# VH-VL binders against Phosphoribosyl-dephospho-CoA transferase (mdcG): the designs that were tried, part 36

Target 1, 226 residues: Phosphoribosyl-dephospho-CoA transferase (mdcG), of Bradyrhizobium diazoefficiens (q89xp2)
Amino acid sequence: MTSPCKHGDRPPGRHDLVFVSPAGWRAMLDARDDLAADSLLARWPKMRWPTIRRRALPHEATGVALGLPLPPSAGKKRVALLVEIDHVASVARPPSLQQARAYAPRNWWPTLDRLDGLALRHSVDARVYGSLAWQSLTGLDYVTGRSDLDVLFEFRSETDIDRFVADVAAIETSAPMRLDGELMSADGAAVNWREVHGGASELLVKSIERVVLLDRHQFISGATGS
Key: E = the ipSAE of ESMFold2; O = the ipSAE of OpenDDE; V2 = 0.75 times the mean of E and O plus 0.25 times the DockQ between their complexes.

## First folded at step 20 (VH-VL; framework fv_livmoniplimab)

Design x1 (from w3 with heavy chain T28D; at its last look DockQ between E and O 0.52; V2 from the best seeds 0.78)
Fold by ESMFold2, look of step 20:
Structure x1 (fold): chain C 226 residues (1-226), chain A 119 residues (1-119), chain B 107 residues (1-107)
Amino acid sequence: as target 1 above (226 residues)
Amino acid sequence: QVQLVQPGAEVRKPGASVKVSCKASGGDFDSYTIDWVRQAPGQGLEWMGRIIPLWKIKKYAQKFQGRVTMTADTSTSTVYVELSSLRSEDTAVYYCARDSWEGYYMDVWGQGTLVTVSS
Amino acid sequence: DIQMTQSPSSLSASVGDRVTITCQASQDISNYLAWYQQKPGQAPKILIYDASNLQTGVPSRFSGSGSGTSFTLTISSLEPEDAATYYCQQYDDLPYTFGQGTKVEIK
């Protein structure tokens, strides 16, 4: 069980990495023959790799909903897990751009370096999710020649968001991949950066619990319906 | 590289409460679980509980349920343990410890805070 | 709760001796066990994790073995600075628990 969020506190986020305890893995593998029979999934606890927070399905009222993305070589299986709160051993932020760089294709490096510099200049915390994140976490081949770069930009209330997204757009013009980036407010709600750059007056705001339309200024202030 | 800094000593009377701080330097503070462990003079180590700062999830040893509260302030990279209704048996050194990234074992320890409960 | 029992509670040995300390778990904890060293007036320091893995910077005279319910910490050749209390700790399941400690003294 998570502690109640206070007004302005960050709730559990969609991209949070979650490490499951030994007792938690044992309980899941004992209860789920499909997990125990898969050689890669049976190895996951031994490798000490995390899982990812996901949105709970309607009938997953109790527990912590987690996902475990397998690499393309394992058929791109997407495994849903559900664990008791006491079996969450640790929760971590996604890998930073700097941590992920060494695991990216070499032709991505100039783009990653430019994004890292941009994030520093704007005091934005830039993290990766998706295929590059899992490649950096596991060392397994997740990134393909057609992969997007999935970046999570956590901004602060003083961040000049409009200038930031304009600079992201400029970087993308010379990038070898599509940037699939999200801007995340301090309360964990996120919006695709392109919606902000495109000048939309209402934004599709995503959080772990819901998806809502908010006025642009409401999102920037961190006040959401999530 | 990571360092956990605690105050050296605290003195309280029976019935009072004490709040011990643990400030982290280096590393990504909010991505690690913090344990609290105490040690009475001449005695062994006793796990009190843990906090997961990013989600503010706490688990307390049953012995301390109702008297212990753990909190985290991510803006200052600080965790706290508060113990209420103090009695002489609570006299101990109180350690904070940072877990390994997966939250399994305690790889970095603070210096400890000696809490003395005396009339 | 998983009970951790160390043996002996104390020992006295000479420099150069091989020292063994055992830790017994009340249930199977696989290899989810750490060993800590605590010198007088100091915080504990991790020596061994996952029963047998030596933490970086720990002298190679320390080793750990065991799995399941029975575990051993070995100091192959005791040195004066090894005078300390040693604790095992399981992290298989909450609540995490420590052994009661083994005090090692130099004769």
Scores: ipSAE 0.828, ipTM 0.923, lowest interface PAE 0.7, mean pLDDT 89
Fold by OpenDDE, look of step 20:
Structure x1 (fold): chain C 226 residues (1-226), chain A 119 residues (1-119), chain B 107 residues (1-107)
Amino acid sequence: as target 1 above (226 residues)
Amino acid sequence: QVQLVQPGAEVRKPGASVKVSCKASGGDFDSYTIDWVRQAPGQGLEWMGRIIPLWKIKKYAQKFQGRVTMTADTSTSTVYVELSSLRSEDTAVYYCARDSWEGYYMDVWGQGTLVTVSS
Amino acid sequence: DIQMTQSPSSLSASVGDRVTITCQASQDISNYLAWYQQKPGQAPKILIYDASNLQTGVPSRFSGSGSGTSFTLTISSLEPEDAATYYCQQYDDLPYTFGQGTKVEIK
């Protein structure tokens, strides 16, 4: 029983799932007349499906900024919502590779298993976001023949990042899909794994609060100082 | 199986503070929402507040605002409730409870901690 | 705050009897209601969630019904081990609120 890596105190992540209270859902939807006709949005709170944390816009100074991606059948529309913090009922990390596996196309299974094994060997916590995550969370069809596998890799100070991303790239060579994803530090700062693998001296680092260019060594060393 | 473990009892004098622990085991603590509920002797259940450890979100019942503090230690999977300026009326069994996945109803309860406030 | 009112406050029934407990909300809470059982000296245990869903491991003699403002817990055939206090709880909005409780005694 691999003890879930007790994540220390981390800030809210860009891919964290957010469950909203019933009153919160009513408040959010009542404030949005433009969404009143959307049948999926009406169904969403009834089905108890989560939302996802997003970066707040400048005019969204108060509350928690949430995103709701609709499936391809609904035009892949991304709905932006804002909820009061008191209406946050629960939060969760994105689903694990293992949790999402059952909802993935069968031809993805070998790749998922290899990535899971890699993550375990390197003591990296791997989570799924994007189309596969939403498919696993809702049971709706999000994954298509053009879908990428989006993986969030939470690394530690002891992680050999260069070796890890090289191994991810090696797995992708035999994968039926493109492997997209982010390397995330303990402070919640994340970079695309391909930038790291490409040997860039400067990395585009994304957090819930900001997007910045950082030196590669600064990012890897965790010096993304607040 | 998910379990919440609390200490058995605490005794305090009026005006003192009490801190009750709730240790979680058998599940993913990062996904937990914990409620605190107390029950005075022979009385009903009273909701005190909620904490979401992952984001450190807290909500307290108005009755306890200014006297209650909820905290979480993710490293030990433990949640705490501290109540200050204790009164005799604060004598009760204090329960921690884990909410459902979406954070709605309380599906797992601790065994409770009897807090006695006496001169 | 949403007020929850239970009735009756107490009842006594025989083994095999049908028992009904009601809970009234001060406002529409849809189906966001739970029922708990508490035996003396024990923590509450959830029986029903979402007004009518039976929690895993709970005997089928327990059932919940209702929506909006009026809810009912039913024990179809009372067993000796069902002697307890029962509470309804709304989770439509914070603060969470409980009914006053209904004590069920066996004759």
Scores: ipSAE 0.916, ipTM 0.964, lowest interface PAE 0.4, mean pLDDT 94
ESMFold2 (binder alone), look of step 20: mean pLDDT 92; pTM 0.941

Design x2 (from w3 with heavy chain T28E; at its last look DockQ between E and O 0.57; V2 from the best seeds 0.80)
Fold by OpenDDE, look of step 20:
Structure x2 (fold): chain C 226 residues (1-226), chain A 119 residues (1-119), chain B 107 residues (1-107)
Amino acid sequence: as target 1 above (226 residues)
Amino acid sequence: QVQLVQPGAEVRKPGASVKVSCKASGGEFDSYTIDWVRQAPGQGLEWMGRIIPLWKIKKYAQKFQGRVTMTADTSTSTVYVELSSLRSEDTAVYYCARDSWEGYYMDVWGQGTLVTVSS
Amino acid sequence: DIQMTQSPSSLSASVGDRVTITCQASQDISNYLAWYQQKPGQAPKILIYDASNLQTGVPSRFSGSGSGTSFTLTISSLEPEDAATYYCQQYDDLPYTFGQGTKVEIK
């Protein structure tokens, strides 16, 4: 029984799922006449599908900024929403590799299994975001022949990041899809794993609040500063 | 199976504070939304408030605003409710409950904690 | 706040009887209604969610119906173990609110 990695207190993440109350959905949709004709948006609250946390725009000072990615069949439109904090009903982490596996193409299964095993060996929490995550959450077709596998790797201070990303790269060599994803520190700051693997001295670090260039060692040591 | 464990009983004097714990086990605590509901003797159910531990979001019923504080400790998978300035009318069984995945209805309940306020 | 009104406050019925409890909301809450059973000295237990969905492990003699402002819990054939107090609860908006409860006694 793998004790779920008790994630310490972390700030809201860029990939966190957000469930909105029924009243919240009505409020959001009523404020957006431009969305009234969208059949998927009308269906979304009925199906109890989540939204995703997004970075707030400068004019969105109040509330929780949410994103809703529509499937390829609906033009891959990303709907931006804003909800009051009181209408947040629940939040969740992105799906695990194991949870998403059943919704992935069969030829992806070996890669997913290898990544899951790698994450376990390194005590890294691995989650899926992007097309596979939404396919698993909604049952709608999000994954195409051009889709990447997007994985969020939450690492700890004890994690050998250089070895870990080297192993991820090794897995990708036999993968039927491109492996995209982010290394995320406990404070929610994240970097593309390929930047780390490439040996860059400076990394583009993304959080829900900001995007900054940081020294590689600063990021790895967790000194991303509060 | 998900379980919520509460202490059995607490006794306090009027004007004091009480803090009731709710320890969760058997699931992913990070995805939980916890409601607190109390029930006075022989009375119905009364919603007190909600906490979402992952984002530390809290919402209290207006009746308890200023007297109630909900907190969460993710390291121990425990949620707390503290009620201050206790009155005899605060004598009740206090329940913690976990909401459904989307945070709507209460699908798992603690066994309740009897809080008695007496002089 | 959304007010929930249950009827009746109490009833007595025989084993095998059909029992019906109603809940009315002060506003349209669509299907965002749950039913709970509470036995003496126990925590509430969920029976029905989304007005009509039976919770896993709940006997099929329990059923829920309704939408908007009017809802019904039905026990098709009352069993001795069904002696309890039943509550409706809306989760359309905060604060969550419960009905006053309906005490079901066995004759």
Scores: ipSAE 0.919, ipTM 0.964, lowest interface PAE 0.4, mean pLDDT 94
Fold by ESMFold2, look of step 20:
Structure x2 (fold): chain C 226 residues (1-226), chain A 119 residues (1-119), chain B 107 residues (1-107)
Amino acid sequence: as target 1 above (226 residues)
Amino acid sequence: QVQLVQPGAEVRKPGASVKVSCKASGGEFDSYTIDWVRQAPGQGLEWMGRIIPLWKIKKYAQKFQGRVTMTADTSTSTVYVELSSLRSEDTAVYYCARDSWEGYYMDVWGQGTLVTVSS
Amino acid sequence: DIQMTQSPSSLSASVGDRVTITCQASQDISNYLAWYQQKPGQAPKILIYDASNLQTGVPSRFSGSGSGTSFTLTISSLEPEDAATYYCQQYDDLPYTFGQGTKVEIK
């Protein structure tokens, strides 16, 4: 359960990685001829690559709704999966910026290093999702010359969010890519950093369960405790 | 290098409950599945269940269903197992173990907590 | 549930001997099997994962083999510090299950 106004333990995040058990993969491949016929998807369990949680469709009341963004070389499709909860073997946070750096284009490295330093100074946990995350997780080519850097900034109650986003904007000024950053509150709700930097009074807040429009102060107060 | 820290010993009377903690130090914790395994004196290893701390997903061995509760506090990197309606056969060392990243095998173990159930 | 049957239940061997412990699964578990070592008064320690892969820091005298339903842990030349109880464990499907253990003593 997500709530943009709630303090406490971290609820499930939109970008959390989900590992499926050996039995879970066998059950899926036995039930899905399309998955069993795909050579890349057949390798997913062998390589032990994770999946990502997605919003469940109304008819998916039982189970865990998962997805796989395939690389461009595989036709750039997103595979929808559904597994029993007992077949979730592990759940992990997205890769850190530090872990992903080695898999990024070299001309991105100065920007990544500046973002790492900024995150440390502001007590922000910086993680990646999107193309760089999947490139770092799989070793397959996801990042292209036109890719954004998708960063998740998990901030804490002591974070001065307004100063943080101003510093992010300064870093982007000389970056070789567009920064598609999300600020994530302790309750797992996220907003685009540009909406906060731009001074919007209402923010488009995304969580695993819903997308809602919240007052700026409601989002910030819920995440930082006012 | 992660370490799992457990209390050394607990004594309880039959019918009581016990709650054993398992705190991670020196490494990341909440991205890993935690198993609980017990071992009665002179006996083998018995899997009790597991918890996925980040999402609080639990699975218990059928033998313990209804008596066991596993919880996680990700803010303190701590997992708990609670066993209720204790009886003498529950006397054992209770281990927590952190799984590999994909949640398959147990690669880091706590030192164990001896729970003694006696009158 | 997948039953794991270890044999022998105990053995005594001399330093330098080759020691073999077997583990039988009640169904095909592919290579999803780990071996653990437990010395008296200590927690178990992983030796081998995925049936044959040595965990970091484990001496090369330990090896694992097998797949499907039949698995073997081998100590090529027994050392005094290898006196312990050894357990296999499957992780193919829940519930996870252990073998009964094999106690290895030095003569």
Scores: ipSAE 0.836, ipTM 0.926, lowest interface PAE 0.6, mean pLDDT 89
ESMFold2 (binder alone), look of step 20: mean pLDDT 91; pTM 0.937

Design x3 (from w3 with heavy chain T28D K58A; at its last look DockQ between E and O 0.66; V2 from the best seeds 0.82)
Fold by OpenDDE, look of step 20:
Structure x3 (fold): chain C 226 residues (1-226), chain A 119 residues (1-119), chain B 107 residues (1-107)
Amino acid sequence: as target 1 above (226 residues)
Amino acid sequence: QVQLVQPGAEVRKPGASVKVSCKASGGDFDSYTIDWVRQAPGQGLEWMGRIIPLWKIAKYAQKFQGRVTMTADTSTSTVYVELSSLRSEDTAVYYCARDSWEGYYMDVWGQGTLVTVSS
Amino acid sequence: DIQMTQSPSSLSASVGDRVTITCQASQDISNYLAWYQQKPGQAPKILIYDASNLQTGVPSRFSGSGSGTSFTLTISSLEPEDAATYYCQQYDDLPYTFGQGTKVEIK
């Protein structure tokens, strides 16, 4: 009787997309006089574009901390917002590699396809964040010639992480861009895949709540001490 | 195609509780926002609340606060609404509905569950 | 809470007639309004979203207009299958609220 893999209560992730209600947008913008002149911010709710969840600052104890990255054409400004939980209208995971592919430069396609295939073979859920994700979500130009491909790899307890990151590194050797990204456990804790590939005994583990140094084995085994 | 499936009917006595299920199929459940709307016989539509399964957050209409609980099971792509301390006035068809991508309007509806509260 | 008021509560019209239903919001909700159709014994079905956008698969005889506090659903040429109750709903803020409904009957 194979115990159904309890899709564990995934805590809200650092890369989750957050849609805000119309009233929520008004409330957020009304509280920020410094943003009143920004044409993109005025357009954002009209276009129904999402925000991204971010770690809350110490003074942001109440509400949901949100980030809004503006495109390079707008100076790559990162806007920090705070919304009441009641104004969260919807949430979504970051776009898949397949979803983002159509918005990527053509020379990125082979790399995206290889990563997608790799993720599938290892039963890893791969999602895109960073410039390519925002380009896919908004249709605005976020990707430049200097942009990295940022990928979130959600792994399971059965995943051979060492082999997986070795294969990611192998793909990068022929990639036209740098591959950046994170390995994320089911509990939402994440590590840069390069740290893992580098063989570090201690890993910088990031979650929505904290940043901690953990033993490599502890991270891989899922013992992130909730 | 996205579908929401509900049980047909439930009968309860006054003071009891009822739990209605809504099973989703044909889409990415992790991106869903589900509303519950009820309709008393011959009456209009009444919004009860909303749940976001991915974050397990819910918002209830004030009228139902303290009596309503919405939950989600991501493993089965099922959302539940539980209403306690039932009264005759709670007799209604209860609908689950999926919101648009942004979580705004309801674009897919379940077929409804008739809940009858009678002595 | 945002109050939604529909008019009329009921109407009777002939096949081919132009039918108009209005919805008024107690405050400015911009274009965050949806229209639903409900036939007897069925769940509601969305017709219009964002005040004027026709949902996929909905006949072109249906149209929505308005912004702010005043909205209109129009059926350009009434068909027998359009006999139903119609509801407006705002999604500007929680709680979501519906109009009281408009019953459309065919003569």
Scores: ipSAE 0.905, ipTM 0.960, lowest interface PAE 0.5, mean pLDDT 94
Fold by ESMFold2, look of step 20:
Structure x3 (fold): chain C 226 residues (1-226), chain A 119 residues (1-119), chain B 107 residues (1-107)
Amino acid sequence: as target 1 above (226 residues)
Amino acid sequence: QVQLVQPGAEVRKPGASVKVSCKASGGDFDSYTIDWVRQAPGQGLEWMGRIIPLWKIAKYAQKFQGRVTMTADTSTSTVYVELSSLRSEDTAVYYCARDSWEGYYMDVWGQGTLVTVSS
Amino acid sequence: DIQMTQSPSSLSASVGDRVTITCQASQDISNYLAWYQQKPGQAPKILIYDASNLQTGVPSRFSGSGSGTSFTLTISSLEPEDAATYYCQQYDDLPYTFGQGTKVEIK
């Protein structure tokens, strides 16, 4: 028989930051005239900014599928990239709330501080993605007056998720922005925090490979990761 | 401040294997690539390969392909290199090194593990 | 593989001397080059990254220059504690490769 799955293994996540090697960038720019011709994209390797892991398209059977989200001033588009595995130089977790704080608008700071304190109390690892993440990573202007705060909450098996999301909701009531947060299990599967707070019996569970509906009970217990 | 801690010494017979640990203290261990570099007595530095701990994938120098395995245990912030079918010329100090965040150069080094292969 | 050729193999110089070590790459590696210092019985220590950028905490008497295929490490005024072996290393492409080293002695 086939070997059982290893439930403790962490597959590549949708929010993983991926740094491309100098050789990897050279190969992409040589093969992609559209990338080489764009002044911001041509600068990306010189600035050593990461890319983001994305779900592969059907015709991308080999390689590592990456995205490069451009700032609003450049048309707010996400450039699709594909690199060889050997051209991945480093993989990092998204920026922490603490790392991103200095790059957030000042009026966001009380909300970020409350979220950081909440995460500490629940032993939840809180990270950012989306516009604040890319603003902190690049120094370019990604955050606008209409931006959400996109937070990734990595919870542990002992986390009281229902109490956690109730406390997130309480923080949002006085926040200057909408919280667009995901609860992520150790295996990289994630759900929107509002679905959990709203009491939905089925949750839309997202991973790098698929999006599926699971019973609330199954997601919280980790049935898909068991 | 991040430190990489390795055992001081290991002694093996020819034909055996050795597994050297490298434990990171502090920092965000998962988010950095780890290189292994060895140095035979009186000789220069030799890159053996590297591992990306978050994805648990590794790339090895051709010279070591088939004899070397690098693994990561993120729960203990530890990386391992295992070298099999040891020969006397594998006697060396084995360093782990953490890359810069983008994975380019080696900015933090362990103090090294002396592996001695002799009868 | 990208070969890194370092010269001289060794040198002896007096305190206060200007010391120059060169590193030649077998192909264009842009500025993707680091310099390391290794004292006897110790691990290597990063001095210079990206050919010319001084690592935090490294004395300003160290400097790096060059791009493409030719690179230089300079110690503007040699100190006794600079007695060490110096290595260049490219990170343009895998496998990463080191120069053979330059041993610097004080006389």
Scores: ipSAE 0.841, ipTM 0.929, lowest interface PAE 0.6, mean pLDDT 89
ESMFold2 (binder alone), look of step 20: mean pLDDT 92; pTM 0.944

